# Designs tried in a protein design chat: VHH binders against Polyisoprenyl-teichoic acid--peptidoglycan teichoic acid transferase TagU (tagU). Part 3

Target 1, 284 residues: Polyisoprenyl-teichoic acid--peptidoglycan teichoic acid transferase TagU (tagU), of Oceanobacillus iheyensis (q8enf3)
Amino acid sequence: LIYNQVGAVVDTMHSPLSRDSDPDRQKEINQLYKEKDAVNILLLGVDERDGDLGRSDTMILLSINPNTDKMIMLSIPRDTYVNIPGRGMDKINHAYPFGIVDGVGGPDLSVQTVEETFNLSIHSYIRVNMEGFQQGIDAVGGVTVNNAQAFSTGGYNFDQGQITLDGKQALEFIRMRKQDSRGDLGRNDRQRQVIQAAMNEAASFSSITKAGEILDILGNNVQTDLDMDKLQTLLTNYAGARNNITTMEIEGHGETINGIWYYIVSDEEINRVNSEITGHMQEQ

## First folded at step 1 (VHH)

Design q05 (framework vhh_6qgx_2)
Fold by ESMFold2-Fast, scan of step 1:
Structure q05 (fold): chain B 284 residues (1-284), chain A 124 residues (1-124)
Amino acid sequence: as target 1 above (284 residues)
Amino acid sequence: QVQLVESGGGLVQAGGSLRLSCAASGFTFDDYAMAWFRRAPGKEREFVAAISWSGGSTFYTDSVKGRFTISRDHAKNTVSLQMNSLRPEDTAVYYCAADTYGLGYEEPSAYDYWGQGTRVTVSA
């Protein structure tokens, strides 16, 4: 009977997907972590406001291979035109609120939509809201990023070059879209920079106790299907991959269909993404 | 400080017209998508119309399409909603909103800044 702070917090944040009621799928995923094989984790950043379901404004796939100590960080544009199971063609970030409304679960429908769109297996997810994001950045002591272009938003000024951001500044930094000529692609680049910097800061902790204190602070602002065993495995066996991160973007073009703007991705580009992720996972 | 102030509401007979205006202070509309939402007595807030930051794209809910027109005046830093062929069911408080996130033009949660609203009453 060992009671620890990290285990208590993880139990609070632990929210398994509906597919995890399938014993064979659950065993398959557990075996990947036990064997220390490559895994795909979907990060969902949700903008939930007073009584509103919000959308998964941030969607990032982390493909981690502990055998090569490499990670791919793939930003999925939130406006990507995809088939959402049960709903038809819509923006990929609509899968989250549709999953809640339809009773299948926000993370559930989001994971399924990403899997079907790219023909990839997603083994775990992490969902964080705005409060959890800010608390996480503050808990690691802030993040340092290299800003490509000076801009101002949310009452803050972001200089070009190396800047250090606290949680509130980091949230505004990743939310800015309208002032960037690259639109969502520029925003995705800022999101990846902040996440990468946060991972680097987290990895600098001198003890598991400090990591436990951070998880306690995050509490209900983070939801994941990662149990304590998987989290420990990620920290001990997969963490080396943070030092070898390759970022990927999905190529496409903007198109307005019936008055609504979408990011259109070709079948060829979907196949390229699938091939690069699959090849990465199979490397020894 | 970012503020949105609506004007132009009032009482009108069915079949009549009203023009609503929204003035911004503390920012320029060039940085934001702008929208109009409404809340009828006893009903939830609903999307009415939106205009992109460039003004090149406009979006309307089906019930107002062909009757309402959203437009921007960059020089005056205002967004307007021209409401024609008004119906009793258009009776509502109309709200102006500005979108920084780009989460989707029809979603209230996408909009960071809101006005206090202007009342429109359409009599039979």
Scores: ipSAE 0.000, ipTM 0.172, lowest interface PAE 14.1, mean pLDDT 79

Design q06 (framework vhh_6qgx_2)
Fold by ESMFold2-Fast, scan of step 1:
Structure q06 (fold): chain B 284 residues (1-284), chain A 125 residues (1-125)
Amino acid sequence: as target 1 above (284 residues)
Amino acid sequence: QVQLVESGGGLVQAGGSLRLSCAASGRTFSTYAMAWFRRAPGKEREFVAAISGSGGSTFYTDSVKGRFTISRDHAKNTVSLQMNSLRPEDTAVYYCAAKGQYFWSDLTTYEYDYWGQGTRVTVSA
């Protein structure tokens, strides 16, 4: 009963992105896709559990330039200490549940927080939960990756070298940190491999109808502001960039403030990230 | 300009049936995702049912599954909600909603571009 009340409030507060009511902003975004200009897409992986509003445990910025056929994949640490509009200084992954509670939408506040933190424009977003990730991998027939180091986790054994993963195996593959000597760097590499492999499998489908059927099956496990026209444009004009992915990391250090651990990023590092993404987008 | 016009609301006795209709303007609505939301007196607005732009997928809140059926007529640009076995707790103002650019998104959230004015449904015991 209490859960039903919380769920009803969350559904009521989850509204269309505030920027969707701005015709100038929508015109700008639509024009970028029509012109085959560079675009930035924010990928949000949320940890939704029974009774939990979720947090964006994974935040990846995909910066895609169809003119160079290059993509930058920027991993944003979930504990990054940032100003969240309307809430003040907090962890960046708290923007998602705060957006829900405040009635502006989880994706909307997350996008706005990333834009203001790095002074970058985010043109689209994709939100997926753990169930949607697994179903998506299964729907494309699994993914094949080149595993750098053998390990075992979640009841599975992952051999070194070329291995094929189903949805459950792929989820455990990208979540593993405990047995990887590379720590977060190793996890980020595995996330890049799985995303790249999933893009390669999706590109082999060649059918927007099949993609639509898959999304209908995924249902509430996937949310995006990409419409049919933008998705079609990504498949026909931007897909080549999947073959040229560069992973970017954000440098920082851990610090405890008032008993809470944060990942602290300097203004210099924020400016470096902005410059590299902006330079990538403007390249011909 | 897109407009949604609702009809079919009224007073009905518990166990009865009622059909709500929503008429949408423009040919582009043939591809729009459509939904029904409701707001009961003293309650928050909640999701009731949705149908995808293709008409191939339908979604319902648990309390109406098996009792309500959402359908669409692409030729007439209308979406309908057939409500059977009505209960007093179904008493609410029912709103039609449409989204043209976000049909890939979760259809059960409040994320809709266009909204109707609402039609009143009162179920007496």
Scores: ipSAE 0.000, ipTM 0.119, lowest interface PAE 17.9, mean pLDDT 77

Design q07 (framework vhh_6qgx_2)
Fold by ESMFold2-Fast, scan of step 1:
Structure q07 (fold): chain B 284 residues (1-284), chain A 121 residues (1-121)
Amino acid sequence: as target 1 above (284 residues)
Amino acid sequence: QVQLVESGGGLVQAGGSLRLSCAASGRTFSNYAMAWFRRAPGKEREFVAAISWSGGSTFYTDSVKGRFTISRDHAKNTVSLQMNSLRPEDTAVYYCAADERYYSGSLYDYWGQGTRVTVSA
């Protein structure tokens, strides 16, 4: 076998979902990418600590439409009260460790739970742990963002205005909620800014060799069901959507059930989310 | 910023008792809701007990209700978990967690490193 650098690294990071053994589902997803149709990608940020399997404390649905050159980033609250297949009602971020424990797969159960909750098709996933996020930001040379308000967290001071963040600073920047009067809205805006800035830095690379170098550094800290052909298609045909990102929020309220706090989302709000994502995907 | 440090874990026989303590380092947590979570070998982290910032409300998972008691001491900047009638299935690493925004809508934002509890049969 002959592998180029990018191909070898992608094969190492490539972790297909159990559903990919279904020829009809695989064909459907492959056709979407080949036809340059709208796709939904679930981004999972897992907080893996010593002795912990990790929860998907960051869950973002990236809905990308190459026909309109637009992307929606839907932030899914980690505490959303949902039915997890095989486990019953629980927090949506528990799907990841439950999937591992039950032998189904962390990404598998997470994707299925999001699909069932919002009645949406998820075509691909990308899972990154905290180490992979930091290494990725460092590998692109850092990210520059326009910070709306000054704050301090994690031992760092973040000035108002244009600031440049290394991997450790970027992680603290996207995790901060408490010092922001906007709460989750502010955090989601910071996540969008960092992801957009990282995409812009990655798009500045002119060679496949540089992309391969970055993937090699990330190693097992990134897991995805995107193969080489899909990644190439995303970079060639979908990347323009990074310049037209809209952040979408889910309305809900907090409620404590049996001593555990949950984020409760109404059926009407779930239907609104479904309608807005579906409408975005069908736009031409 | 808040650093949480757990103590009081150890080896105990079934039917025994342990008292876990969580101390805040660097600043007070009198405005924080506090909770205990645990993680058994090969399993995920689960909720055990929580106490409001005022100490006026307490919450327990069904499996420990009546056996465990959560309390706080604002003067000592600590939250404690009194564990009575311990069972082998209580064997786990126990984590202290704090939420500055109180149970008004936040998942616990600060976590300790954990303290190990082993209950022998």
Scores: ipSAE 0.000, ipTM 0.115, lowest interface PAE 20.0, mean pLDDT 78

Design q08 (framework vhh_6qgx_2)
Fold by ESMFold2-Fast, scan of step 1:
Structure q08 (fold): chain B 284 residues (1-284), chain A 126 residues (1-126)
Amino acid sequence: as target 1 above (284 residues)
Amino acid sequence: QVQLVESGGGLVQAGGSLRLSCAASGFTFSSYAMAWFRRAPGKEREFVAAISSSGGSTFYTDSVKGRFTISRDHAKNTVSLQMNSLRPEDTAVYYCAAAPLYSDWEHLGLYEYDYWGQGTRVTVSA
């Protein structure tokens, strides 16, 4: 039975993946950052509740090339039908809680599942829970987005056009799916808008000291394998890429298998995603 | 504060019947669509049945159509699943779930649900 949790999940900000015990892999990743090479960072937003391990309801691959000052932001639909190592075919967002239950690690199994699905290397991850997301938005002073369609959710009204969101409003904005004709694809658009707006606000800070203060505020609500040196490198050498973001969607269709709805992605589309990301990373 | 509490599970012989009930509290029940899902040992969670917020529309997975009936009682904040002609394949833990009212009903039984119960066990012997 997986409804009983034997232990509490205690979040730590600095949490390396188990693969980082391989000194050759660790050296390869460290060298990429030192040489200012293109890197792939997996962003995981987890919807944690008391007594619930949470699922990675937000999965975004950030592919950053400091040599071209370009970033690809790839939204991975949470219901994507994939092979999860050790578990078989399931929704990709189930990799996170399965990793915890199986003792592999939530970020570990999520990173491995994404790597194997798209045949891509993921060099770092950032996991944020709902509280950390709200604190992050508030710490940058809120975000301004251009809302395509008016809607109401979570006790808030979101007007069409330019709106400014605090942390609580931004969380409801990115969680809304039920009143959107595009469903999860519309939600992915809102997630990308908020992340881009947050990066723009963060980049407006006058000093590296304020960035460090924000990281201290986030505390245990953010879990990442990025150390201080890598974070500083991202802020000083990779941040320019925020000004040239290409967003990517994964094409697929809905299909019901044994009563469960999945987002089905063809091998051809997986290969397209791989080619686009790999080509982006190799540009000079 | 928000709770969904299932009851009515148990052991029954093939061909028998059980009635599951789910008591909802802590949210505006009349604004939510309600559903039943199940998970058999070693298998994935699957959709069983759903009922719209008004009670005017019901949805069933093919394997239970004609055998199971979902209903709701707004006065009691309860959703029920009447299970008839039970088969060994129906053996599972059954979960109650709630989703906000929305216009896209085609995938209702497979959507992300906001609230979930702890489950009630149903065992059908051959």
Scores: ipSAE 0.000, ipTM 0.166, lowest interface PAE 13.4, mean pLDDT 78

Design q09 (framework vhh_6qgx_2)
Fold by ESMFold2-Fast, scan of step 1:
Structure q09 (fold): chain B 284 residues (1-284), chain A 126 residues (1-126)
Amino acid sequence: as target 1 above (284 residues)
Amino acid sequence: QVQLVESGGGLVQAGGSLRLSCAASGRTFSSYAMAWFRRAPGKEREFVAAISWSGGSTFYTDSVKGRFTISRDHAKNTVSLQMNSLRPEDTAVYYCAAQSPYIGTETFHESDYDYWGQGTRVTVSA
């Protein structure tokens, strides 16, 4: 098959992890996709601004099993108190900027921190900034969500019930926290709703031409270690799992340590998360 | 590396005014979003006001809108909270807070702030 415009756009977004220079690890991950085995993909939403590295304010683990056509969508609270390799105990969302500052890579340190915290393998990542999020939502024609409670933010009014959001409205919808009694947990729920709705809309774009248009718009606003072959495999063999999504939240409590707020997760809860994800991946 | 020191607290009569100041020590101040939180006796910390790293955006809790003004001075490396028309329910310890040097989304939840001052006491008498 010859190189085409879609492949050129994907290559622009392609940013492999440093670990991918290890031929054995690359072969292992490639074999999983080739054999249509369950895979774990880490989604990182970064609020990048001019002169700012941003933090990964959205961290969602997608565990996809094409043999059962099931997906687990696990929201990882941004304030989770974890050991960050080379930095010690800190908030999990600090792994991204620390990775950049320390020269190991934002996605690299984020992936490593999630793997170490939950004792799980992360096979791929997708990083999206605010511009990429807006452009992606607009490119699929907007998203329809079921809003649990009415609120107003960013100059927009969000009614209770079924509402349709464009890219700018969707960004404000997932950023709202002040007016939500659930705080960060409510925000995580809205993020998952928008992502699921976007996947459903994207399912209407089955042609290479439409996929190419979306990828061209996203450009540098999306970074991933998924190559063209893996993306094609996901669309062909894994996409059915979007219809069978189970959402997971991590149970914990807030605690202030030396004046800093953290989300504290017990070892028992970490083990539960590991067992749920591992069991899901091994299911036939 | 950011250290925050609050000042300007004290006792004031209802209807009076106070100006709180927060001095930040460290090389980089411009990359921090800053906020004021308060804790009333026997209560949890509550959001009061926030200012973006550029100073171009300000946010307030409904109970203080029109009465309080947050501002920042990058030359002096300070954030200030001008409190007017004070009410007895404004009695609290006021805390200055800063995000990590890397700014994500400005938010109003205490979990968004990584660095905290020790607090300054404000007492508003009836």
Scores: ipSAE 0.000, ipTM 0.296, lowest interface PAE 10.4, mean pLDDT 78

Design q10 (framework vhh_6qgx_2)
Fold by ESMFold2-Fast, scan of step 1:
Structure q10 (fold): chain B 284 residues (1-284), chain A 123 residues (1-123)
Amino acid sequence: as target 1 above (284 residues)
Amino acid sequence: QVQLVESGGGLVQAGGSLRLSCAASGRTFSSYAMAWFRRAPGKEREFVAAISGSGGSTFYTDSVKGRFTISRDHAKNTVSLQMNSLRPEDTAVYYCAADSDWYLTSIDRYDYWGQGTRVTVSA
């Protein structure tokens, strides 16, 4: 009953990328999970509502190596100046709505843009909208984070130090940018804290029934190319890596080009990111 | 005082054309993303079209693609919406909006709004 319930929800959320029509690529990715090799998963948080295309305001690469039991969480600044295939130089978070408008898919163009920018393979993606994020946080009973600086936004006050957030509070916490001197870099720190805290809370579940209830709540608010077999493999063989998370930021500088602010990343820094992720994945 | 002022609205028969213009006052918006939204009688505001600060990227809602064209003139601090092949369902008050960050279609994320210009398309 439980298995059928969870499987039906996963099928509803399952949205394969256009590249998955390539049987050689699909076989390659399936073999990585089957052999429990390191995988790269792109997490996309979109500000999407009825009548709104949304942008991927949260872009995090999860690089998981079950052989070393380690995970790297790489925050990709939303304003990073990159070449978007078919569109040219623009902010990386615009790949999502461009993909929708051009008919290739929001996750599709986002994944391709990240792959080409960092010369890395992205094996899977998870896309969550604002509603799904709130429901997910509430479903795990809230999250506790260590807030570096007190601030107020969205009608809420966030004290410095250890604070506990419900879904609505967590959403405002990760969306705040304008009151942080670090701008989007500070927001990326908050996003990573919430994700790690959510993983830790989820790990406290002692029942497959509770896991199924959470997936039911998320429903259409989550899209992923992970099928039931891959999700089960992640839960049984990759989940231990949550205990050994290294967070990574991309070094760069702000620059205004034709009146638009971008986060500029050097070729040297792109190469460093590639080397760090590749080295992590190859570790045995 | 900072203001966005729309003009060019009016009454037109189905199949006709109108050109809406939005003029900024009190400051320049040459680097701002600009958008047009509309609100039909008894309905909520909806996205119509957006243009990036550079003018290099444009977005349209599906119902107006191929019929409407958004453009901007940085020297005049204006953004325009050329509306062709108008339909009765295009009847609405049209609003100009501006944002220093590129928010595209997200209504709640635009910092500056005009008062609107009325467009009525007769059946």
Scores: ipSAE 0.000, ipTM 0.248, lowest interface PAE 11.5, mean pLDDT 79

Design q11 (framework vhh_6qgx_2)
Fold by ESMFold2-Fast, scan of step 1:
Structure q11 (fold): chain B 284 residues (1-284), chain A 126 residues (1-126)
Amino acid sequence: as target 1 above (284 residues)
Amino acid sequence: QVQLVESGGGLVQAGGSLRLSCAASGFTFSSYAMAWFRRAPGKEREFVAAITWSGGSTFYTDSVKGRFTISRDHAKNTVSLQMNSLRPEDTAVYYCAAGRTVYYVGTTSPDEYDYWGQGTRVTVSA
């Protein structure tokens, strides 16, 4: 009964990448989850509107090692200047709409671009739109964050210090960038705080049935290549890592090239990011 | 320095055709998505058509699909809108717009476009 509920919901939101047509690649990824190896999951938050292709406003790499019970959350700045396969040098968040336009898939090109930029393997992805984000926060009962500075946006006032946010408030909290001197870096920090808080709230859900109810509410607002077996494995074997999260930011500088502002990341910094994540994954 | 200069508007009878053109200068035209919006008397500004920076994809509002064609010429830094089978309800001021970055391709919101032309009037008589 429970199995049928979870299976039906997962099938609705399940959208495998084009690379999943390669049986050897799928076998590799399935084996990592089966053997409880470290995995990298790319989280994409997309600002989709009627008629718009959307862009990945939020790009977070979740590197999870169940052997050490540790997780790294790496925020990838949306304006990072990278080579997008088939398109050339552009902002990393352009990979999502370019993938749609070119017929290869938004998540597909986004995953490939992240893999090539950092020389890392991405094993799974989760894509959430604005509606799914809001519904997800509401479904876990809201989130509590530690706000660094008071601000007002979207008709809401966000006090400094510990504040509790519902889905609408959380959406406005993560969207704010114009009042932040750190710009997109400050926005990335707020996005990480909300995701971490949501994972901690979700820790109260100890059953597959509760997870299935949440997924049913989210419906079309969540897209992932995680199947039911992988979701079960994450819930039972990887979830402990939520208690030991290290957040990472990518160091860079702003530069305007031909009238367009980009976040420029050095080869040294790319190598540092690769080294930190690879070392994390190999730890016993 | 940035300029979008529109031309080609006028008066036509229902069933007629017009070609609107927009000449762009002062920015890297080939890196920007281009769009046409219109504002009818007493209504809000609405999306009509958009073209990607490469010209590889085009987007249209349902009411103009099959009748209007958007195109661009990188050598001349122009975007054009060929309007066929015109209807009285197509009467509006037509605006050329450029997106700040290509990830706003296909957006229907005027707020996503930074550069705008002054508009050219199209009047379709019954």
Scores: ipSAE 0.000, ipTM 0.138, lowest interface PAE 15.3, mean pLDDT 79

Design s01 (framework vhh_surovatamig_d1)
Fold by ESMFold2-Fast, scan of step 1:
Structure s01 (fold): chain B 284 residues (1-284), chain A 123 residues (1-123)
Amino acid sequence: as target 1 above (284 residues)
Amino acid sequence: EVQLVESGGGLVQPGGSLRLSCAASGFTFSSYWMSWVRQAPGKGLEWVATIKQDGSEKDYVDSVKGRFTISRDNAKKSLYLQMNSLRAEDTAVYYCARDYYDFWSGYSEFDYRGQGTLVTVSS
């Protein structure tokens, strides 16, 4: 009963990439998860606004190595100036709506653009909207973070120290405008804390019954090419990496061209990113 | 095409006031947080103020609190910054920016900015 229920919910969320019609590619990815090898998962946070197509306003590459129990979280700036296949030079977050308009798929073009930009293999993706983020946090019972400094935003008061956040509070905590005195380190700490806390809660409740409840709540607010077997493997065999998260940023500079903001990344920096992720994945 | 066009900058004496305006086009203005950011000569970009889609929430950098007021008119697709008690340190090019929080990191991103309007506070 529960097995059939979980399978049906996962199939509803399951949106395979066009490349997955290639039997050889699908077998390679399946074997990688089966053998508990390092994987790269692209997280796409889509901000769907009234009167606009969804854009991947948040892009995070999760590079997970279960052999070392280490994970790299690479934040990709949404305004990064890249070549989008079929569209030319544009912001990387425009790949999502372009993929929809061109009939190739939002996740498809986004994954391809990231792969070509950094010369990395992306094995899976997870697409979530803001509703899905809030529902996901609520579904795992909330997240507990260690807040460096008290602040108030979005109608909430966030005390210093250990605080527990529901989905709405977690969204406002992440979207806080107050500059952390630690600058980029403080921003990276907030990102790491929320992701790590969410993974800790998910790992604590990793049973087929609890997984079914969580997946049912997420529903259409999450799309992924992960099937039930891969999701179970991640929760069972890859979850240890949540205890060893390293955040990584891409160095660049901003330019405004004809009213459009771009984040410019050098070829040298792209090569550095590629080398660090590849080295991480090959470590034993 | 998304466009943001600033106006209202100029030369003003310390203690004076200016009102900056920004006309937005090419997107659903009422669906976005909006910000004012500034860049003083030879310095980096500094966030000044932000306003929620419906105007219900406003935030300011500490150095301008009590002196500047951000507001918006969604029907006119316009953003405003009322600047009072101006100081020499407020001298900068002021940009109207379409604003969004990175929902995973909590960092604000500015995906479109105008060409800017110069504010000079001098003797």
Scores: ipSAE 0.012, ipTM 0.369, lowest interface PAE 8.0, mean pLDDT 80

Design s02 (framework vhh_surovatamig_d1)
Fold by ESMFold2-Fast, scan of step 1:
Structure s02 (fold): chain B 284 residues (1-284), chain A 121 residues (1-121)
Amino acid sequence: as target 1 above (284 residues)
Amino acid sequence: EVQLVESGGGLVQPGGSLRLSCAASGFTFSSYWMSWVRQAPGKGLEWVATIKQDGSEKDYVDSVKGRFTISRDNAKKSLYLQMNSLRAEDTAVYYCARELYDSSGYYLDYRGQGTLVTVSS
C-alpha cells in the first residue's frame, strides 16, 4: 500500500526532457583519460525482443584506477527501486527503454539514473545486446573458465574443471541458475569468471588496429561513447587493473509494491557505495 | 522464524503424476524468488526449478523441462511443483527453498525439511 502513496505522487510529476552530457563535461572526461586518472564505465547488457525496446538486464559499473592498478566491479540489480529522471520511481532497468521513448537516449537516461542514484560520475558506457556478447567472446577467441560443477543447459554440456567456451556456450553458461550443494554457487560466480576471462583475452589486443577490427565486427550490437583513442588508452594504461578486481555488492531486500517486485536499497547503503567508489578513485 | 513445510510426496508408478506443495511462513513470501531442489539417494543436491516473485519468469533443469511446472500463490504463501510423466530418475527428497538476491546473483538461504518422492513400479 505504500506504493499507492508514492505512486500517486510520482504519477503527478511531469519533468521536461533532459540531456545527460554537455561540452564542459566532455572536456572533463577527455582530460581524465588523457591524464590517466581513475574512470567509471557503465556496462549495459540489453535484452531486445520483437516489439520490445529492450531492458538493461545487466548493469555493471567498472571503476578503474590505473595509478593503483585496481578495479572495482559493482553489479547493480536490474530491479533496483530508483527515481528515473522524468519518469519517477521505477526499476532501474526501465531507464533504458524510457530513454528511447522520451527521445533522451537509452544509454543517456541509464547513465543519468545511475549517476543520480549513487551520486557518482559515469565517464563512459558500453552497451551490448545478446548477439554482441556472443560476438565479443568469439572476437577474443573464446574464454576459459574453471567450472565448479558439471551441468547441462541450452543443449550444451559443461564439464567440471577447466573448459573453453565460445560465444553461444558462454551466453548459456552465464544464464544458468543452478546452485551448488551448499546453495552458494550461483550465476554470480559464472558471470564474474566469464567477464574476467574475456578481459584477460582482450588484454592481448593492445593494438589500435585490432581494436578497430573487433569494433567493426561487433557493429550495431555494441554501442559506446569510447573513441579509438580512449579505447587504446584503456588497453595500454588501464588493463593492468584486471589483475586486481574487487567485486562490490549492493545490500538490499526484495519488496512487492502493488504486485510489482523491487529491490530496495537504503540511503545508508547508497552512501556506502558512493564512499567506497570515491575512495577507490582518489587512491594513489 | 523462517519456515518452509513441504507436502505431497509419495510412491507413484513411472508415467504417473504428483503435485508438491510448500507452505511458507516467517517472511514476506511475495518478495522472494523460490526454488525446488532435490537430492536423489547417494547423490548431491540438484536444482530443479525456480520462479520469480510475481511468477513472470520460470527456469527448469533440462531433464524436467516439459514435464514439471513450478507455480506460486502469493496470497496463500504457497509454492507448487506439478510433476508429470515421472521417471525412476526423479526419485528424490524434494525441498522447497528460498532464494536470496544480492547484486552478485542468487543463492539459497533457507530450505525445508523435504518430502520424499519415489517413482517405482
Scores: ipSAE 0.000, ipTM 0.298, lowest interface PAE 10.6, mean pLDDT 78

